# VHH binders against Leucine-rich colipase-like protein 1 (LRCOL1), part 8

Target 1, 137 residues: Leucine-rich colipase-like protein 1 (LRCOL1), of Homo sapiens (Human) (a6ncl2)
Amino acid sequence: GYGPQKKLNLSHKGIGEPCRRHEECQSNCCTINSLAPHTLCTPKTIFLQCLPWRKPNGYRCSHDSECQSSCCVRNNSPQELCTPQSVFLQCVPWRKPNGDFCSSHQECHSQCCIQLREYSPFRCIPRTGILAQCLPL

## First folded at step 23 (VHH)

Design y02 (from u02 with K98R)
Fold by ESMFold2, fold request of step 26:
Structure y02 (fold): chain B 137 residues (1-137), chain A 121 residues (1-121)
Amino acid sequence: as target 1 above (137 residues)
Amino acid sequence: QVQLQESGGGLVQPGGSLRLSCAASGFTFRSYHMSWVRQAPGEGREWVSSIYSSGDDTYYADSVKGRFTIARDNVKNTLYLLMDSLKSDDTAVYYCARDSYPEGKWDYDYWGQGTQVTVSS
């Protein structure tokens, strides 16, 4: 039925309790602290920062901010995964090294996926020649 | 010391099914990618399917996609090829082969002795 507006009990929740706002928590820190998608009252760091837990590389993600690497890209799959940034601090998809199995050129670091022998699987191989062509070694 | 031993071949009618097995010994099976390769009478060897050491990713030749399934059991050290909807042109000796990736020269370093599959009325 009818009732008063829900009373807010600020700063009453301990570590691990569900929350929506920082001030609900004794820690004054309401953030993601595990793989679970909901926010929980969480301790601040030793520098008094309220920081979210972030996913390691290889975990499924929807946004860059979910990842420790700050990089959520499609890494040769239909789903986005947390992935290391490049040496130039760019968020680029992981690509397979030479020798690895592949189905298409774009899966490979070399951009070159061919079958070297009729009995071999398709593999990533280096491009060759002055035109960087995708040819057998 | 590395041994690969295929079994499960035989005579089967068109449209039939077979499951091939490859028993592995003398190495750490779960660390290696594996492949199936076949050789029809009078022809060269032809790649059929490959599977990562983890068992997660699989690859197939166009001629067998949708009909064959590669699988592995890293506890039993066994590679499988489940063959459905068999056709007469699937008649061949089927070999399992150990991939040298990431070590070696991007080739197979060990082969089994093969198992005969014959698809005939």
Scores: ipSAE 0.550, ipTM 0.877, lowest interface PAE 1.4, mean pLDDT 82
Fold by ESMFold2, fold request of step 26:
Formats: C-alpha cells, sequence, structure tokens
Structure y02 (fold): chain B 137 residues (1-137), chain A 121 residues (1-121)
C-alpha cells in the first residue's frame, strides 16, 4: 500500500553493501566500486560527488569513461584496454613492432599483419613496397 | 641442450577431448613465446595456436577457435593444448615449437618430436 513500502530500502546500508538505489545507502551513494558489475554503497568524494570506480590501465573496457585514464583503446590485443594518455592528453594506441604476433593489420606499427607460411602465426611484417594483404600507410 | 617433449596424444572419438603437454628443458622457458603446429597425413604443417612468454595473450587459427585452449605453466616449464569438440579434420601430429621472437628470424628455432592425435568414429 501507501507509506511504509520504501522504509526497508531507506538509508540502512553501510559502505560495501549491495544496492540498486542511492537512497538505500547511509552514504546516499550507490555506484560501481570494483571490477564486478554490481553496485555497492560507496563513500562520496570530498566534493560530495557520487563517482563510480574506474578501471586502472590494462583492464578491459568498452568506453573511455570506464577508465581512470579516460582512454579505452585497442593496444597489444584485439580487446580494447584502459591505457595511459599521452603527454598531450591523447588516447593513442601503441602499435606492435615487426615480428610480434597479431590478429589484425591495425595492431601493427607497419599496418601489415600476415601469415608468411602456413605453419607460422600471423606477425607484424615490414611494409617494403606493397605486399599482398597489407594496407598502405 | 634445448629439448621439447610432447605427450598426451591418442585415439579420440569425434566430439571428444584431449590435453596435450610439452615439457621444456635446457633453456629459460618463461623467456620464449611458444606455439602448437600440426601436420595432417599427406599435408604440410599448419599453425594451430601461440602464446606469449608471459602467458597473458593467446592466438588461434580460425579452424580451432572456441575449441582449443593454449596455456603454459612457467614454474613447471610446460606448454599445454586443451582440445575440446574434436573433429576428424583435427587428426594430425601435433608439435610444440619455440618462437625466436624478438631475436632471430621470426620463425621457430626448436621443435618437439610430435604427438599423434587421431579423431575417428
Amino acid sequence: as target 1 above (137 residues)
Amino acid sequence: QVQLQESGGGLVQPGGSLRLSCAASGFTFRSYHMSWVRQAPGEGREWVSSIYSSGDDTYYADSVKGRFTIARDNVKNTLYLLMDSLKSDDTAVYYCARDSYPEGKWDYDYWGQGTQVTVSS
């Protein structure tokens, strides 16, 4: 009915307890606090902001906002990972040197990821002229 | 002296599973990328999977993705290939191979003796 239906959820949970709404928490802050997708009661910042935990460098991501660095880029692998910003606050992916393993042309500094022999893994290969299966620079 | 010794092959029905092992000795195993390569009867050698020296990243041929898992134990100096959902086309001699990257010619510099995997009804 009316009235007391929300009292079970109101401001009773301490830091680290599972929640769905801010008002369930004594902190009035229900947000992501770890790698787990579950929201937890979390302290506000000194500026009284309820900010989600953000992933350190090297963690898998889908969006820049998930990362402490504000950079979610493809680097060293087919997955997007949180990476450091450059000195100019640019999200620029590091690219693999020649000879390294790869799964796509874009991973390589050379922009050329090919399998030279059937028994060989795909590798970043120098672009000397135009090679088959390689994109121009 | 560098030695690579595969084991764990055998006869398996379609849909079955096997775990291959490659025992490494005579070198610093954790410093080298490693690969599995196979050779079906009457065919050339075909790349199967590779793993970084750290074990952090893995790569698979399209023909085995989702069915095979490469792994390594840098304490026991052992490379593994966990094979699930085996098909008759997976019948081959399986070799472990040491990668020469970043030193050398971007090729394999040592091979194991091979272990036979046979998938048949």
Scores: ipSAE 0.554, ipTM 0.878, lowest interface PAE 1.2, mean pLDDT 81
Fold by OpenDDE, look of step 24:
Structure y02 (fold): chain B 137 residues (1-137), chain A 121 residues (1-121)
Amino acid sequence: as target 1 above (137 residues)
Amino acid sequence: QVQLQESGGGLVQPGGSLRLSCAASGFTFRSYHMSWVRQAPGEGREWVSSIYSSGDDTYYADSVKGRFTIARDNVKNTLYLLMDSLKSDDTAVYYCARDSYPEGKWDYDYWGQGTQVTVSS
């Protein structure tokens, strides 16, 4: 008599659990984690795609593809971090606010880096006037 | 009382090097951005260099870029200016100044007495 084959209830692994094969995961997605050389169960997209785990905002990155936002940009520090996309789905580099020291107009959110006095450093300043000109106040 | 005291000035030949120091006291040094400003005889004050409170970011005037290095030691409460490849045009009184940025001002609120740097053959 063939004994009842114990249906191995292969308890599918949840999201974030270590895996070796897609079939081990409840999501049917086992992908490499970018933070560690480990494969983890990841969520399946609406399009039934297994996406590799990507870094959330604030994590160090080297490429856009590492970030959940698809944006790896240099911030005020020499380090590149995952940052949120703009409303226009653009990866906008962090720019300096008004009052910060600067070396070029492009560093400033205002796009205006000027020396207010001959004895003062260059600073990011707001644009003034109807034409939004970069003029010393 | 806030005090800034410059030292390390002197006479040097063209192409020589000099290190200036500014000893800070009477305030939390690590919380303030700092700058060097110089004044040549008969001229106005000229910005030379600035450094953020953390020491991570530095800025230089075009006239000194690549020759001067600003640094700070927040444990010793000291600001430094390393001057290499000195020229006659670098002759000036060099002042240490505290930036008032943490207070929402875009100026200096305290100055040292200055130290004389003379570059001559």
Scores: ipSAE 0.728, ipTM 0.946, lowest interface PAE 0.5, mean pLDDT 87
Fold by OpenDDE, look of step 23:
Structure y02 (fold): chain B 137 residues (1-137), chain A 121 residues (1-121)
Amino acid sequence: as target 1 above (137 residues)
Amino acid sequence: QVQLQESGGGLVQPGGSLRLSCAASGFTFRSYHMSWVRQAPGEGREWVSSIYSSGDDTYYADSVKGRFTIARDNVKNTLYLLMDSLKSDDTAVYYCARDSYPEGKWDYDYWGQGTQVTVSS
């Protein structure tokens, strides 16, 4: 099937540039960065589409600050699975198809796992590739 | 218990240099991104610099770019701020702060007590 057309708006800010709104970015997506007082422009999907910020549980939020990620992926079910954005580019957390977290890299077929807290489940992510961002197993 | 303790502040002349340190304890230091934030008298908190847990990525406020360098030693559990070419406007209390991102937040969850930096002739 024809993937969604990449609408590259050349007038938008480039990847990595500071922005205040998603619409300022070429990908129409910004990643919130707690390290800096600005939002960074990043591609969110393989199609360079930007989904509204959502809570990790898949619910919509009224403001970006309410959500840990703007990355939601539809699996084979009508349910959207939202995953937290990584501070590191090219390292976006994966989840199992059922939404569960991983306990190891191998379990999620990933080379990158993030543990939020001690004794908490890992969020495993691919190491590289825009195509792998925000994708479930 | 999470603890952050700043040191290295003091009085310096304009154009001088200082090195701030932040000793971290009570958590896995190498797993957290860290930042420096300052507060000048009568002003609000101002972000200065941040460094990723790996140390590979650093960020700076425009006001300090080219003059300040953030670094970390994950073996020593210490965060550093090298300040060169200091200006009077750099006078502030400097705080070490832990980023809460690994815990699913986009803020700072722990702060040090701060260290005073005064730049005056």
Scores: ipSAE 0.005, ipTM 0.299, lowest interface PAE 11.0, mean pLDDT 67
Fold by OpenDDE, fold request of step 26:
Structure y02 (fold): chain B 137 residues (1-137), chain A 121 residues (1-121)
Amino acid sequence: as target 1 above (137 residues)
Amino acid sequence: QVQLQESGGGLVQPGGSLRLSCAASGFTFRSYHMSWVRQAPGEGREWVSSIYSSGDDTYYADSVKGRFTIARDNVKNTLYLLMDSLKSDDTAVYYCARDSYPEGKWDYDYWGQGTQVTVSS
């Protein structure tokens, strides 16, 4: 969701640094999507790098339901960790499908989910061991 | 016109069971994810459960996990909530809600009128 922009604390992970725990990125994740004219900011979020949404014919889509997509994160491993047909999540806190927060990837043994507002529907992707990154403000 | 109509609520004793139904009309039901949301007296709305359009993926709040089962019949355009082992804390108005995700939204765009569930001795 939309939130106020806050400066990154010196104790927080820097832009592009990998985070194992959500608390390491204690800042608003703010990113601009070409499909959304407004900056989307979520506090204490991780950055998930996703491939653009594509239709089978190769055209880009406006939202995930129309497309095949894959969210991928590069880690120190030569292999990218990708979730096929996943929702393009710009900034996400680690949540379980039941709405509980995860402190680290290891604690989230289920799908990672986002919820924009209380009681709003969760958007979930299958569990991955991806390294999260702090987004630039 | 999009319509959601809940039914099946009532008074039940602790440990009892209820089955809620939500009749959907006015849209392509099979194309939408659906959810149950409840609101207890004096409390805010609480997400209970969601089911994807295909019916393959279901999600539950911890408070109801293992007791409630969400299901859907895309032929009958009906959403269900099977509630077992009901507790007093389950007392609330239960709403059926349409997920607006297929339309590029991240919230619910339509709600039913709700059905009252009261769990009391």
Scores: ipSAE 0.029, ipTM 0.424, lowest interface PAE 3.1, mean pLDDT 69
Fold by ESMFold2, fold request of step 26:
Order: C-alpha cells, then structure tokens, then sequence
Structure y02 (fold): chain B 137 residues (1-137), chain A 121 residues (1-121)
C-alpha cells in the first residue's frame, strides 16, 4: 500500500468549521465571521465572492465595517444599527414606514408619530390636509 | 381560526405583582406584532404595551412605563405582561390583541376575551 497522504486532500471542511486557508473548505472560502472571533468556512456570495461575513441591516454595530451596508448609524436607539446606504452611497438614519410603531416623530419617514385611538400604539402616520399636518386621533 | 386566550389575572394588593399570559393558536405567532390593551370599569379601551414579532423592541404607555414588561415566547406561542408595583388605577380587564401591520389596516384584527386584574385594599 501507500503511505499517509492526509495533507494532500484539502477542501473537506463544511460551513462553520474553523480554518486558516480557503482551500481547507468545501466552499473554498475561509473568512472572518463577525459572530465569531476566528476564521470559519463561509459560503460565498451570490456573485461567488469570498467576503468576510458582515451583519445585515438591523444588527447592533460599533463600526461601519461590521455591516454589509457599510453603514453603522444611530436610529433613535441607545446603540448603533446597521442600516442601508442612500442611492448616493451616503449613510443616513433609516426611518420607519407608515403604520410602524414609534416613540417620536423623528423615527418616522413622515415625521409624524401619533396615537390614532386610545387603544392603539403610537404609529408613523402620513401627513395630510392642506397644511401637511399630523392628523390627530 | 385565530384564537387568543388570556390568563393570570386576579386580586392583588397595591404594590404587588402579576404575570399575564396570552396563548395564541391558529396562526404563525412569530410573524405578528402583539399588544396588551386594558379596559377599566366604565371606561374605553386603553393601549398598554406593544412588542415586535421578533420580541426585541417594546413600547409602553406612559402610565405603565418602568412598572410593566411585555415579553413573548415564539416557541410556546405565548405573549406575556409582567406587572410590578401595581396601583388601584391598574384595575381593568386586560386583552391581548394581534396587530394587522403590515398586511391590513393599522389596527388590531383579533382580540382575546380578556382577564380581570383587580388591585384593591
């Protein structure tokens, strides 16, 4: 028979297994995962790029580089969250659509956070009327 | 069909605590925002607290903030209201309600039958 040939057969590790080199992984992608302190075998993107895993929108962050969007901004919270970039690659705070729960006018795209009925939560509501005012309940 | 069933109400002394539960069935509980609403004797219904489908964001009426805690268990399909430092003004029937956002109008589309909370001395 043949002698030991263990080091000749790389590319055996599955997603989530620790690695040091891309070729150790079935995915051929060994990158930093922001949820773990070390490199792991990671799936490639839809365009077959081997990129470090980054947090999607809504995840807590400290730096822009943690986010897939490259935007870590404060959105009326004691902590920063990953948020999408504008069409001109500018990081602006995401604002809530109409109907969503809110605590202040500034959370809403409409700039209107009101309680329509006594039993309702406060919601982002469109401005309406001649003077573009927030509608009272 | 959608079913919401509250429990855990009762008689309690001022300053006491209660935990309300709302058992949900007949729908995908983890996909819906949920709220607690209360109705004191002779009054209309009043919003108490709301929680996102994920459970990570919560909202409270000023009258209960700091005393009540809304929570949910998406494995057991159960909504909770942890009530501390209860006052006589908290005496009411407490309802759980399913939020229609974003699929419907911005309102509740289903209500439970309610559970009575009485704070007296």
Amino acid sequence: as target 1 above (137 residues)
Amino acid sequence: QVQLQESGGGLVQPGGSLRLSCAASGFTFRSYHMSWVRQAPGEGREWVSSIYSSGDDTYYADSVKGRFTIARDNVKNTLYLLMDSLKSDDTAVYYCARDSYPEGKWDYDYWGQGTQVTVSS
Scores: ipSAE 0.549, ipTM 0.877, lowest interface PAE 1.3, mean pLDDT 79
Fold by ESMFold2, look of step 25:
Structure y02 (fold): chain B 137 residues (1-137), chain A 121 residues (1-121)
Amino acid sequence: as target 1 above (137 residues)
Amino acid sequence: QVQLQESGGGLVQPGGSLRLSCAASGFTFRSYHMSWVRQAPGEGREWVSSIYSSGDDTYYADSVKGRFTIARDNVKNTLYLLMDSLKSDDTAVYYCARDSYPEGKWDYDYWGQGTQVTVSS
């Protein structure tokens, strides 16, 4: 029970042991890591930061905070996945611009994925027509 | 000058395999999406497969999915098409094509001369 520095020196738990406070750990880092969904004694980064493990891109998620990217969105998948943020640091479902390759209408910002010629790949194209339907150029 | 040169075609038995290569020169290969397109005798050209400039994503016509694999080597400036489980209806001249995206009209701006693939017993 003595001063603040004693609190820092009383840690005894090794990597992977359950904890509630950083001070319980030899690493002085009690956070979520890949071993379990609850807090465990975890190594700090090489910059001495005690950071919670977050899911890489492509992992299933329910909240932005679960992801390294801080972005949990539904792209071309029926499930929300950890996804890179846009170049403007926005967490928006990414969709492909016109002209880009695609496999389904939903991949495209235009919602139109069409093969214009037999020798062409499927591409995202602008919608056309009065009703803005998915029609070829 | 942009040059695309295909090789690796030939005569093969049904169920056999071939590896096509397309040697690229005269441009920055790693900056361009690439495609394979084929043309059977007396027919129009048919898209086979496409690959992003980075090589990370690939696309296939339904007729070849699960049998063909497109790949690229951006160090050697070479595009590949691995063809497995070949069928008689895969007989065609296979062309390597450079995609104009995002520039131009979303079409191919350069083609190779083609390599003949013939599948027959």
Scores: ipSAE 0.573, ipTM 0.886, lowest interface PAE 1.2, mean pLDDT 80

Design y02 (from u02 with K98R)
Fold by OpenDDE, look of step 25:
Structure y02 (fold): chain B 137 residues (1-137), chain A 121 residues (1-121)
Amino acid sequence: as target 1 above (137 residues)
Amino acid sequence: QVQLQESGGGLVQPGGSLRLSCAASGFTFRSYHMSWVRQAPGEGREWVSSIYSSGDDTYYADSVKGRFTIARDNVKNTLYLLMDSLKSDDTAVYYCARDSYPEGKWDYDYWGQGTQVTVSS
């Protein structure tokens, strides 16, 4: 008697899970991971093409193309990280809030880095009113 | 009571090096940004350097950039200023100051008594 062939319930792996073959993935895409010499399940395009693995948010990056978000920017750390795009689908670099130490205007969200007093460090200062120019208050 | 005590000042020749220390007590040192400020004879107080509470980010006045290094040891509750390539213009009383930003102020709330640094041939 031919015993019932145990249907190998190929548990389809989700996106980002380690895989060896395309059939292991729910997406039917198992591609090489840039982060490790391992293959991971990756998304499939509407044209049934497997996309290369891209880094999730929070991972170190050098280029936007490395990130799932297509956004590689400096955050509160000196390192560039994959970050989510803004609501407007813009890749905006993180800028320092008011009160933080700074060395340039571009570092501040306010675009204003000034020394309030000669004995004080340079800080990001809010721009108030018509003062389009980063003038000391 | 919050206390800051500077040490390590002295007389050095031009081109020499000094290491200043600031011993902090009476507060959670690791929660505050810290700064060094100096005052030369007959001059106002001048910002020298600042360091974030974590110690990861440091800032310097242009006059000391590349020569001075600010550091901190949050375990020892100590702030440091490594001063290399000292010049006569670096002669001043050096103060350790606690940043008041965590309290919503953009200034210093506590100062040390200062330590004298004299650079002379």
Scores: ipSAE 0.713, ipTM 0.939, lowest interface PAE 0.5, mean pLDDT 87
Fold by OpenDDE, fold request of step 26:
Structure y02 (fold): chain B 137 residues (1-137), chain A 121 residues (1-121)
Amino acid sequence: as target 1 above (137 residues)
Amino acid sequence: QVQLQESGGGLVQPGGSLRLSCAASGFTFRSYHMSWVRQAPGEGREWVSSIYSSGDDTYYADSVKGRFTIARDNVKNTLYLLMDSLKSDDTAVYYCARDSYPEGKWDYDYWGQGTQVTVSS
């Protein structure tokens, strides 16, 4: 007697559910989520590609590849955030304006990070007058 | 009236730890960057650490980097300095100071009275 083949109703997992294989997902896409240590069911792209989920603009990032924009840069915050690409498709690092605290010359738009007084923090300072010492020798 | 009041100083052995607090009042604490500055006996004032108004970014003098941690609680209007691995050279009066930027001359406009920290065997 051929026993009834239990049709394993493979209950396909929805978007956002933990998965190990593409076939487990209704989307047929199981990828690593940059926000979670585990692989999750993700939607396919418009081109039916199964791509890892990338962070939208405004999310913390460490690498360009984490961002939908492919641009992870330091913005007005000390933290790197996913930011829109410039018109030139370049991720231009944001540099600190004059007056901001800094730890290196490279952080400043002026390329000049100095301590004006022994009791003051290091700040981005314009390269003028006595502060010309920030000029590369 | 703007007020800053330091506390938590004391006598500690080398290698010990202290937690300083600075209670702020009379202004919108969350809107200002804050700093710790110290003055050792017979020396000038020395910058120790600074923190942005949001608390997201912190800066340290090389002499205290890796040992001290600046933090703030904007709900409690309190600035903190966690001091670990204290050395004799850390002996000083510690002041909290309000940053005057951007309206000021890249300086401090208000200071606390200070709290004494003594590191001695």
Scores: ipSAE 0.738, ipTM 0.954, lowest interface PAE 0.4, mean pLDDT 86
Fold by ESMFold2, look of step 23:
Structure y02 (fold): chain B 137 residues (1-137), chain A 121 residues (1-121)
Amino acid sequence: as target 1 above (137 residues)
Amino acid sequence: QVQLQESGGGLVQPGGSLRLSCAASGFTFRSYHMSWVRQAPGEGREWVSSIYSSGDDTYYADSVKGRFTIARDNVKNTLYLLMDSLKSDDTAVYYCARDSYPEGKWDYDYWGQGTQVTVSS
C-alpha cells in the first residue's frame, strides 16, 4: 500500500493539539503552554515569537527556566518556588532577618546562624567588627 | 498575666514515650513563637525544640532530632512535646518558654514551672 501518512500531514495541527516539532503546527510553534509537562501547538506572540508559558511567582519549580521571573529558589520552604528577581535582575533567594530561627548560615541575610546560649535556639545574628566574622556579639 | 503550665511528665522506661503539654493563658498564644528547654540535675538549661507562632516550622536540637516532635494547638492555646525512644540522658525538668522575638533581646520572656521527666530501668 501507501507509504507513511505522517509525511503528508505536516503542518496541519491547530492550537491545543499535541506536538513534538514546530512544523507540525499551523502556527509553526510547538511549546509548553500550561502546567502540564507536554508541548502543544501554541499561538505566537504579536511579535511572531514562539514563547513557552512560564509559571508565576509562588508556583513550585525545579529550574529557573520554568518561571516567569527566571528565578527558581528555595525560600524558607521545603520546595523550590518561582520567586521575583531583585531590582538588579539577580536571582537571589530571600534570607531571614536577624533574630529569626535558622538551621544554617545560608538561611540568614547576615550569613550567620549561631546559638548564643545553650538554652537558646539557633538564630540569625548580625555580623559585627571590621572583618565581618560570624561570631557572637 | 502570662501563665505557662506544663504537665505530662513522669517515670518511664528507656525506649518509652511521653507527651508533654504546656497550657498557656493571659496572652495571645498564636502570636508567639514557643520553645521547650530542659535542665538535667546539676546541669545548665539546654534548648530542646522551637516552633513558629503559626506552627508550620519546627526546630530541634541534634540530641533529640528524629525522636521528639514539637506541636501546638492555637485553638486550645497549648504547646506539646511528643517524646519517643526516650533515653536516660533525657531525664530532666522540661520547661515551656515564650519567645520574645521580634521584640526584646531575642530571648525568652516567660517560663513555666517545669515538669519532671525521669527515664530509668
Scores: ipSAE 0.580, ipTM 0.886, lowest interface PAE 1.1, mean pLDDT 81

Design y04 (from x05 with R31N)
Fold by OpenDDE, look of step 23:
Structure y04 (fold): chain B 137 residues (1-137), chain A 121 residues (1-121)
Amino acid sequence: as target 1 above (137 residues)
Amino acid sequence: QVQLQESGGGLVQPGGSLRLSCAASGFTFSNYHMSWVRQAPGEGREWVSSIYSSGDDTYYADSVKGRFTIARDNVKNTLYLLMDSLKSDDTAVYYCARDSYPEGKWDYDYWGQGTQVTVSS
């Protein structure tokens, strides 16, 4: 997917260091994790790029909460491009009502399901408009 | 119904060790990330440690890093906290908690009743 260029910031926290805001992170992409009391920075790799994600209505986000994510990148506009929280493919996992992972998009009532490992359960997120990065092929 | 039950707490001297266990039931344990959270007297809840569902990734609070080890046995549906080099400041009720991340909220949806850990000379 298309990702905006971030501003060159000279002083960013390193990978794994606690951040309060996305701008503090080297990648300008922070994910909050219930497994840690702080926001974690991830490198912008091919798989962890904090790719743009829009609201379901197709609009950009001004805050990570609007995108149901903690991964937002500022571009030249005042609006942020947010992505779902994810370890790998920027998808927030959804589960069945019983708490189990889904094995298909349909089980999660989502069109965005990722499989982190072969034979592992799928993690699904709600489909968000035109620029969803994890649409099934 | 989801149940979490902690055990293994007790009174130990400084420098001692304890192993806490959390028995989980009522859900597919292996599908959930788990955490230990403690609450000292007069203090708020403090995150201690977390482990991913697969057990591959672990996280620790700075206050316990190098001393505590979180582990899980997905076959036994049990979460563990190995506590070494215990300090008086580690005195607290320790809770196991289930992650509620699938709901799109980074929080915990179920808690155990807690087990008391007291470190005193």
Scores: ipSAE 0.007, ipTM 0.290, lowest interface PAE 10.6, mean pLDDT 67
Fold by ESMFold2, look of step 24:
Formats: structure tokens, sequence, C-alpha cells
Structure y04 (fold): chain B 137 residues (1-137), chain A 121 residues (1-121)
């Protein structure tokens, strides 16, 4: 006589392991994951669906397609990050507000980095006039 | 009340070095950007260097780049200016100034009394 037989399924892959077929995963979900060049074992949604995973905002990226927002830009950061699109569905980098220190025009939302007085540092300054001129007052 | 007290000035030969300090009290030093500003005899005040409240980024006037280093110690509430390769043109009273950003009009709201730096042969 034999005791009860147990089915051991120790070869099924956990979340985050590379896969080619859903069946390889304990989750039974093998989807594209923008953190890797290949599909990974991934949790199903609350509706038990196996959907592609894309990076949330704040994750490092190289391509817009890696991001849930479809927006991979440098927003005052040393690297590109997944970033929300604006309310007008624009994927634009965040730039420094008026008054902040700067070293180049491109750092500023106004695109205007100037020294207003000899004792002042260079700052992001609003442009004046309808032609958006970058001139001191 | 807010107080800024500079020290470390003096008489130095050309090519020499000095380290200026600015002791801050009466406010939360780590919340404020800080600058060094200098005034040569008979001239207006001239921006020298600025540093973010965190110390992460620094900015320098072209006339001092590569020779001066701004630094801060937010534990000791002290701002520093390390000056190397001093020239006669660096002779001035050096002021520590507290930046009003973001709450002010993008200017300085408090100044120290200054410390004299004299570079002469």
Amino acid sequence: as target 1 above (137 residues)
Amino acid sequence: QVQLQESGGGLVQPGGSLRLSCAASGFTFSNYHMSWVRQAPGEGREWVSSIYSSGDDTYYADSVKGRFTIARDNVKNTLYLLMDSLKSDDTAVYYCARDSYPEGKWDYDYWGQGTQVTVSS
C-alpha cells in the first residue's frame, strides 16, 4: 500500500519570471510587460483577465509605449519617466516655474532665463509682450 | 528674528584662498535657498553664487566659476563660500543673503552685515 498521492507543481513560474505561454505561470497569465523585452508571468485583473502590463507614472522609460500614459519624457529629472499627459492630451516635459534658479532658457517653462539685476541670480522670468520676448525689464 | 552673520574674511595675497562662513539663526535654514553677493568699493552689489535649500544644485557667476565653491551644512545652519585662486578683482565685502523664493518677489529678503575680503600684494 501507498499513502495519498500529492500533485506537486513546483515548476510553475511566479510573478515576474519570463514565459511564453500562460500555462507556465502559477497565475496562468503570461503577458507583455514593459519592464522586460519579453513576456512575464503577471497577475490577472480583478475580472480574471490576463492583460498587457505597462508602467505607471514615475517609472523609468525609454519609449512612450512602455507607459500607461503613453508619455515618456524628462520632467525635471536626470532620466525620462512615465508622465501623465496634460489635460489637453499633450506629452510635454515639466519645466521650472517663474522665479526658480536656472542656467539656460530651456530649463524654464517661460523659456526665459535671465539676470534682472547684477546682484540677482539667473531666474526663470515671465516673457513680456505679445511677441514673448525674453528681455529684462 | 532672522539673523545672518558672515565671517572668515581677511587680507590675502593674490592666488591665495579663503573660506567664508555665514551662520544663520531665527529661521529654518534648510527651507531657504541662499546666495553670496559681493560689493567692491564704490560699486554696486554683484551676484556671486547661489545654492538650493537642499544643497543639491549650485550656481556661479562667470567671473568666479572654477575658483569659488558654495556649500551649506543644514545641520549646523551654515552657508560657506570656498574661494581659491583669489585675484585683486575679488576684493569686496561679501554678503550672505536669504532668497525669498518661492514666497517672495524673487529677491533677497534678508542680508548679513558682510565680511571684508581684501586681495592685495
Scores: ipSAE 0.525, ipTM 0.867, lowest interface PAE 1.4, mean pLDDT 80

